# VH-VL binders against Protein DJ-1 homolog C (DJ1C), part 2

Target 1, 167 residues: Protein DJ-1 homolog C (DJ1C), of Arabidopsis thaliana (Mouse-ear cress) (q8vy09r84to250)
Amino acid sequence: KKVLVPIGYGTEEIEAVVLVDVLRRAGADVTVASVEQKLEVEGSSGTRLLADVLISKCADQVYDLVALPGGMPGAVRLRDCEILEKIMKRQAEDKRLYGAISMAPAITLLPWGLLTRKRTTGHPAFFGKLPTFWAVKTNIQISGELTTSRGPGTSFQFALSLAEQLF

## First folded at step 8 (VH-VL; from f5 with light chain S96Y)

Design g1
Fold by ESMFold2, look of step 9:
Structure g1 (fold): chain C 167 residues (1-167), chain A 120 residues (1-120), chain B 112 residues (1-112)
Amino acid sequence: as target 1 above (167 residues)
Amino acid sequence: EVQLVQSGAEVKKPGASVKVSCKASGYTFTSYYIHWVRQAPGQGLEWIGGINPSGGYTWYRRKFQGRVTMTADTSTSTVYMELSSLRSEDTAVYYCAREPYYDSSGWDYWGQGTLVTVSS
Amino acid sequence: DVQVTQSPSSLSASVGDRVTITCRSSQSLLYSSGKTYLSWYLHKPGKAPQLLIYEVSNRFSGVPDRFSGSGSGTDFTLTISSLQPEDFATYYCQQYYSTPYTFGQGTKVEIK
């Protein structure tokens, strides 16, 4: 099972590391990809993260899951990456699993149009940006192929839910 | 002095496999990607795929997926490209080239090339 | 896939001539960082390709200043201000924005 976890400047470290660690321990082939121009990125709290590859290398790969950590400006860096946007749109079009935690649902997925008619949760500070009729305040929300969660405190639950869906 | 030194020319029959080596020297091997590019007679350059020698992560052009395997041996600073189920159209000069992890200065150093001839 | 197309496919020129080669990509090569991922290579038979220009306009170390690159987004130009005998070769543009990485079909610069 192949998984993509993209990261960028200001990615939330807990959300990213928990995703990667849990999914790798579950047996997934996890690729950590930087949307920046280098493999080393500084997370939102100053932790240095080292990606496996740059996102450009992932453009024509097919993933069983693409999972987005949040963080500020991390979610914005992901949103602004056209390569990642194309990967995610293809993921959704092909009905393959994708997920987003914390700020990523509202900041990253919403502008890409990937929350249409999906029950969604997200970070409390950005919850008001989600479509009113579809926004829910659960710790984990599964809506078809999309899984969303709220923040660092729900990272473990988020990663375990994705692992269960993969296997 | 940065160098990429490739293995020698090979002649193969259709259906066989070939394994080309690319030995790196003069730089930190695990700080650069290695790409493979080929040029068939009378044709332009075609990217085949690449590898991150740190961790062994690979990316193959879709037309080669299932026929190509790239590996790295960090103890010898050597990358290998193996192409299986060879066809006559695989006749080409195969090049390795490095790409920086942290510098977007293009693919600055290339191997000398390895001619692979596939003939019946 | 991102495609790059060169023009012309070949040209004949004399030593001292100014030569221009164009490259057009099927989509913008501008990344969110503000950098544009187009490079130019020189290739002679029996030799490895040589990097000339990266990020549209940056000359690689040791490349003479008669070589220059320009352009933005989708349209790019390589210029050789005064052609020298060693410049007769095939020139390739390459996008390294995203995989699959692609080269132009090449422009062969021949002596008249």
Scores: ipSAE 0.412, ipTM 0.821, lowest interface PAE 3.6, mean pLDDT 92
Fold by ESMFold2 at other seeds, look of step 8:
Structure g1 (fold): chain C 167 residues (1-167), chain A 120 residues (1-120), chain B 112 residues (1-112)
Amino acid sequence: as target 1 above (167 residues)
Amino acid sequence: EVQLVQSGAEVKKPGASVKVSCKASGYTFTSYYIHWVRQAPGQGLEWIGGINPSGGYTWYRRKFQGRVTMTADTSTSTVYMELSSLRSEDTAVYYCAREPYYDSSGWDYWGQGTLVTVSS
Amino acid sequence: DVQVTQSPSSLSASVGDRVTITCRSSQSLLYSSGKTYLSWYLHKPGKAPQLLIYEVSNRFSGVPDRFSGSGSGTDFTLTISSLQPEDFATYYCQQYYSTPYTFGQGTKVEIK
């Protein structure tokens, strides 16, 4: 099972590292990809993360899961990456699993149009940006191929839910 | 001086496999991607795939997926490309080339090329 | 897939001529960083390809100043201002924006 976890400047470290560690321990082949021009990125709390590859290398790969960490400006950096947008739109169109935690649902997925008619949760501070009818306050929300969660405190639950869906 | 030195020419029968090596010197091996590109007789350049020697992560062009394997040995600074189930159309010169992780200056150094001939 | 198409496929020229080769991409090669991922290579039979130009217009170290690149977005040009005997070769453009990485079909520059 192949998994993509993209990261950028200001990515939330807990959300990213928990995703990677839990999914790798579950047996997934996890690729950490930087949306920046270099492999080393500084997370939102100052931790330096080293990606496996640049996102350009992932453009034509097929993933069983693409999971987005949050963080500011991390979620914005992901949103602004055209290559990642194309990967995610293809993921959704092909009905393959994707997920977003914390700020990523509202900041990254919503502008891409990937929350249409999907029940979604997200970070409390950005909950108001989610479509009113579809926004829910659960720790984990599964809506078809999309899984969303609230923030660093729900990162393990988010990752375990994704692992269960993969395996 | 940066060098990429490839293994010698090979002649193979259809259905066999070939493993081409690319030995790097003169730079930090784990700071550059290695790509493989081929040129069949009378044809242009065709990218096959690449590898990040740090961690061994690979990316293959779809038409080669399932037939190509790329590996790296950091102790010898060598990348290998293995192509299986060879066909006559795989006859080509195969090149390795490096790409920097942290710069967009293109693929600056290439190996000398390895001719692989597939015939009965 | 991002395709790049190159024109012409071949041309005949004399030493001293100005040569222009065009490369067109099926989509923009401009990344959010502001950089554009288009390069040019020279290839002679029996030799490794040689990087000439990267990021559209930057000459690689040691490349003579008669080689220049220009363009934006989807349309790119390699110019050789005064062709020299060593410049008779095949030229390729390459997008390195995203995989699969693709080369133009090549332009063979032949002596007239």
Scores: ipSAE 0.367, ipTM 0.805, lowest interface PAE 3.7, mean pLDDT 92

## First folded at step 9 (VH-VL; from g1 with heavy chain W59F, light chain S98E)

Design k5
Fold by ESMFold2, look of step 9:
Structure k5 (fold): chain C 167 residues (1-167), chain A 120 residues (1-120), chain B 112 residues (1-112)
Amino acid sequence: as target 1 above (167 residues)
Amino acid sequence: EVQLVQSGAEVKKPGASVKVSCKASGYTFTSYYIHWVRQAPGQGLEWIGGINPSGGYTFYRRKFQGRVTMTADTSTSTVYMELSSLRSEDTAVYYCAREPYYDSSGWDYWGQGTLVTVSS
Amino acid sequence: DVQVTQSPSSLSASVGDRVTITCRSSQSLLYSSGKTYLSWYLHKPGKAPQLLIYEVSNRFSGVPDRFSGSGSGTDFTLTISSLQPEDFATYYCQQYYETPYTFGQGTKVEIK
């Protein structure tokens, strides 16, 4: 099973690292991709993260799961990456698994139109930006192929839920 | 001096596999991607895929998925490209080229090329 | 997939001529960082491709200043200001914005 976890400047370290670690322990082939122009990026709390590849190398790959960490400005860096947007739209069109935690549902997925008619959760500070009819206050929300979660405190639940769906 | 030195020419029958090596020297092997590109007679350049030798992460052109395998041996600073289920249209000169991990510098150094001939 | 198309496919020229080759991409190669991912290579039979220009207009080390690149977005040009005997070769543009990485079909520059 192939998984993509993109990261950028200001990515939330707990959310990213827990995703990668849990999914790798579950047996997934996880690729950490930088949306920046170099492999090393600084997370939201100053931790230096080293990606496996730049996102440009991932453009034509097929992933069983694409999972977005949050963080600020991390979620904005992901939102502004056109290559990642194309990957995620293709993921959704092909009905393959995708996920977003914390800031990423509201900041990253919403502008891409990937929350339409999907029940979602997200970071409390950005919950009000989610479509009112579809927004829910659960630690984990699964809506078809989309899984969302709330923040660093729910990172293990998020990763375990995705691992369970993959295997 | 940066060098990429490839293995010698190969002649193969249809259905066989070929494994071409690309030995790097004169730079930090685990700081550059290695790409493979081929040119069939009378044709242009075609990208096959690449590898990050640090960790062994590969990215293949979809056309070659399932037939190509790239590996890296950091102890010998060598990348290998194996192409299986060979057909006559796989006859080409195969090149390796390096790309820096930092963005946008282009592929600055290439191997000398390896002719692979597939004939029955 | 991002496609790049060169024009012309071949041309004949004399030593000293100014040569212009164009490359058009099916989508913008400008990344959010402000960098544009288009390169040019020179390729002679029996030799490895040689990097000439990267990031649209940056001349690679050791490449003579008669080679220049220009363009933006989707339209790019390689210019050889005064063709020399060693410049008769096939030239390729390449997008390296995203995989699959693609080369133009090539432009063969021949002696008239």
Scores: ipSAE 0.559, ipTM 0.865, lowest interface PAE 2.4, mean pLDDT 92
Fold by ESMFold2 at other seeds, look of step 10:
Structure k5 (fold): chain C 167 residues (1-167), chain A 120 residues (1-120), chain B 112 residues (1-112)
Amino acid sequence: as target 1 above (167 residues)
Amino acid sequence: EVQLVQSGAEVKKPGASVKVSCKASGYTFTSYYIHWVRQAPGQGLEWIGGINPSGGYTFYRRKFQGRVTMTADTSTSTVYMELSSLRSEDTAVYYCAREPYYDSSGWDYWGQGTLVTVSS
Amino acid sequence: DVQVTQSPSSLSASVGDRVTITCRSSQSLLYSSGKTYLSWYLHKPGKAPQLLIYEVSNRFSGVPDRFSGSGSGTDFTLTISSLQPEDFATYYCQQYYETPYTFGQGTKVEIK
């Protein structure tokens, strides 16, 4: 099973590292891709993360799961990556799994139109930005191919839910 | 200065495999991607795929997925490309080339090329 | 996939001639960072390809100033202002915006 976890400047380190570690322990082939111009990415709390590749190397690959960490400005950096947007729209069109935690549902997925008619949750501070009828206050929300979660404190639950869906 | 030195020419039968090496020197091996590109007789350049030698992460052109394997040996600063289930259409000169992790400089240094001939 | 196409496929020229080769991409090669990911290579039989130009217009170290690149977005040009004997070769443009990375079909510059 192939998984993409993109990261950028200001990515939330707990969310990113827990995602990667749990999914790799579950047996997934996880690619950490930088949406920046270099492999080293400083997270929102100053931790330096080293990606496996730049996102440009991922453009023509097919992933069983694409999972987005949050963080500010991390979620904005992901939102503004044209290649990642293309990958995610293709993921959704092909009914393959995708996920977003914390700020990424509201900041990254919503502008891409990927929350339409999907029950979603997200970071408490950004919950009000989600479509009111579809927003839910659960730690994990699965809606078809989309899984969302709330923040660093739910990162393990989020990652385990995704692992269960993959395997 | 910077050099990429490839292994010698190979003659193979259809269905066999070939493994081409690319030995790097004059730079920090684990700070650059290595790409493989081929040129069949009378044809242009075709990208096959690449590898990040730091960690061994590979990314292959879809048409070669399942037939190509790229590996890196950091102790010898060498990248290998293995192509299996060879066909006559795989006859080509195979090049390695490096790309900086900072994606602005193009592919600045190339190996001398390795001729692979697939014939009965 | 991003395709790049070159024109002409071949040309004949004399030493001292001005040579212009064009390359068109099927999509913009401009990233949100402001950088454009197009390069030009020179290739002689029996030798490795040689990088001439990267990011549209930047000459690689040691490349003579008779080589210049220009263009934006989807349309790019390589110019050799005064052709020299060592310039008879095949020239390729390449997009390195995203995988699969692709080369133009080549432009063979022949003597005469």
Scores: ipSAE 0.535, ipTM 0.857, lowest interface PAE 2.5, mean pLDDT 92

## First folded at step 10 (VH-VL)

Design m4
Fold by ESMFold2, look of step 12:
Structure m4 (fold): chain C 167 residues (1-167), chain A 119 residues (1-119), chain B 112 residues (1-112)
Amino acid sequence: as target 1 above (167 residues)
Amino acid sequence: EVQLVQSGAEVKKPGASVKVSCKASGYTFTSYYIHWVRQAPGQGLEWIGGINPSGGYTFYRRKFQGRVTMTADTSTSTVYMELSSLRSEDTAVYYCAREPYYDSGWDYWGQGTLVTVSS
Amino acid sequence: DVQVTQSPSSLSASVGDRVTITCRSSQSLLYSSGKTYLSWYLHKPGKAPQLLIYEVSNRFSGVPDRFSGSGSGTDFTLTISSLQPEDFATYYCQQYYETPYTFGQGTKVEIK
């Protein structure tokens, strides 16, 4: 099972690292891809993260899951990555699994139109940005191929839910 | 002095496999991607795929997925490309080339390895 | 997949001539970072390809200043201001915006 976890400047380290570690322990082939122009990026709390490749190397690959960490400005850096947007739209169009935690549902997925008619949760501070009718206050929310979660404190639950859906 | 030195020419029958090596020297092996490109007689350049030697992460052109395997041996600074189920259209010169870990031009190339597939 | 196409496919020229080769991509190669991911290579039979130009217009180290690149978005040009005997070769453009990485069909520059 192939998984893409993109990261960028200001990515939330807990959300990214827990996601990668849990999925790899579950047996997934996880690619950490930087949306920046270098493999090393600084997370939102100053931790240096090292990606496996730049996102450009991922453009023609097919993933069983694409999962987005949050963080500011991390979620904005992901939102503004044209290659990642293309990957995610293809993921959703093909009904393959995708996920977003914390700020990523509201900041990254919503502008891409990937929350349409999907029950969604997200970071408490950004919950009000989600479409009112579809926004829910659960720690984990599965809506078809989309899984969302709230923040660093739910990172393990988020990753375990995705692992269960993959396997 | 950056060098990429490839293994010698090979003649194979259809259905066989070939493994081409690319030995790097003169730079930090785990700081650059290695790509493989081929050129069939009378044809242009065709990208096959690449590898990040640092973690062994590979990215193959889809038409080659299932037939190509790339590996890196950091102890010898060598990348290998193996192509299986050979067909006559796989006859080509195969090149390795390096790319920095920031999307850039491929600055140094190997001398090429001729692989001939014929009965 | 991003396609890049070159023209002409071949040309004949004399030493001292100005040569222009064009490359067109099927999509913009300009990334949000402001970088444009187009390079040019020189290739002679029996030799390794040689990087000439990266990021549209930057000459690689040791490349003579008679080689220049220009263009933006989808349209790119390689110019050789005064052709030398060692410049008779096949030239390729390459997009490295995203995988699969693709090369133009090549432009063979031959001696008249």
Scores: ipSAE 0.672, ipTM 0.889, lowest interface PAE 1.7, mean pLDDT 93
Fold by ESMFold2 at other seeds, look of step 10:
Structure m4 (fold): chain C 167 residues (1-167), chain A 119 residues (1-119), chain B 112 residues (1-112)
Amino acid sequence: as target 1 above (167 residues)
Amino acid sequence: EVQLVQSGAEVKKPGASVKVSCKASGYTFTSYYIHWVRQAPGQGLEWIGGINPSGGYTFYRRKFQGRVTMTADTSTSTVYMELSSLRSEDTAVYYCAREPYYDSGWDYWGQGTLVTVSS
Amino acid sequence: DVQVTQSPSSLSASVGDRVTITCRSSQSLLYSSGKTYLSWYLHKPGKAPQLLIYEVSNRFSGVPDRFSGSGSGTDFTLTISSLQPEDFATYYCQQYYETPYTFGQGTKVEIK
């Protein structure tokens, strides 16, 4: 099972590292990809994260799961990456699993049109940006191929839910 | 003084495997991707895939998925490309090339390794 | 997949001639950083490919200034201002915006 976890400047470290660690322990082949033009990026709290590859190397791969950490400006950096947008749109079109936690549902997925008719949750501070009819306040929300979650405090639940769906 | 030195020519039968080496020197081995590119007789250049030697992460062209394996040995600064289930259309010169970790031109290439697949 | 297409496939020219090779990409190679991911290589039979130009217009170290690159978005040009005997080769453009990385079909430059 192949998994992509993209990171960028200002990615939330807890959300990213918990995703990677839990999914690797579950037996997934996890690739950490930087959306920046260097492998080392600084997270939202100043932690330096080292990616495995740049996102350009991931463009033609097929992933069983693509999972987006949040963070500010991390979610914006992901949103602005054209290659990641293409990867995610193919993921959704092919009905393969994708997920987003914290700020990423509202900041990253919503502009890409990937929340259409999907029940979603997200970070409390950005919850009001989600479409009112579809927004829910659960810790984990599964809606078809999409899984969403709230923030650092739900990162383990989010990663475990994705692992369960993957295996 | 950057050099990529490849292993010698190979002659193989259909169905066999070949393993080509690419030994790097004159730079920090774990600061560059290594790509593999081939050129069949009378044809242009075809990218096969690459590897990040730092963590051993590979990215293969989908056409070669399942037939190609790339590995890196940081103790000898050497990358290997193994192509299995060889067919006559795999006859080509195989090159390694390096790329910095910031999406740039591939500045240094190996001398090439001729792999001939014939009955 | 991003495709790049070169024109012409071959040409004949004399020493001193100005030579122009074009490369067209199936999509923009401009990244959000402002960089454009197109390179040019020279390839002589029996030798390794040699990087000439990266990021559209940047000459690689040691490349003579008779080689220049230009273009934007999807349309790119390699120019050799005064062809020399050592410039007999096949020239390739390459996109390195995203995998799979692809090369143009090549332009063979023959000296008359």
Scores: ipSAE 0.684, ipTM 0.893, lowest interface PAE 1.6, mean pLDDT 93

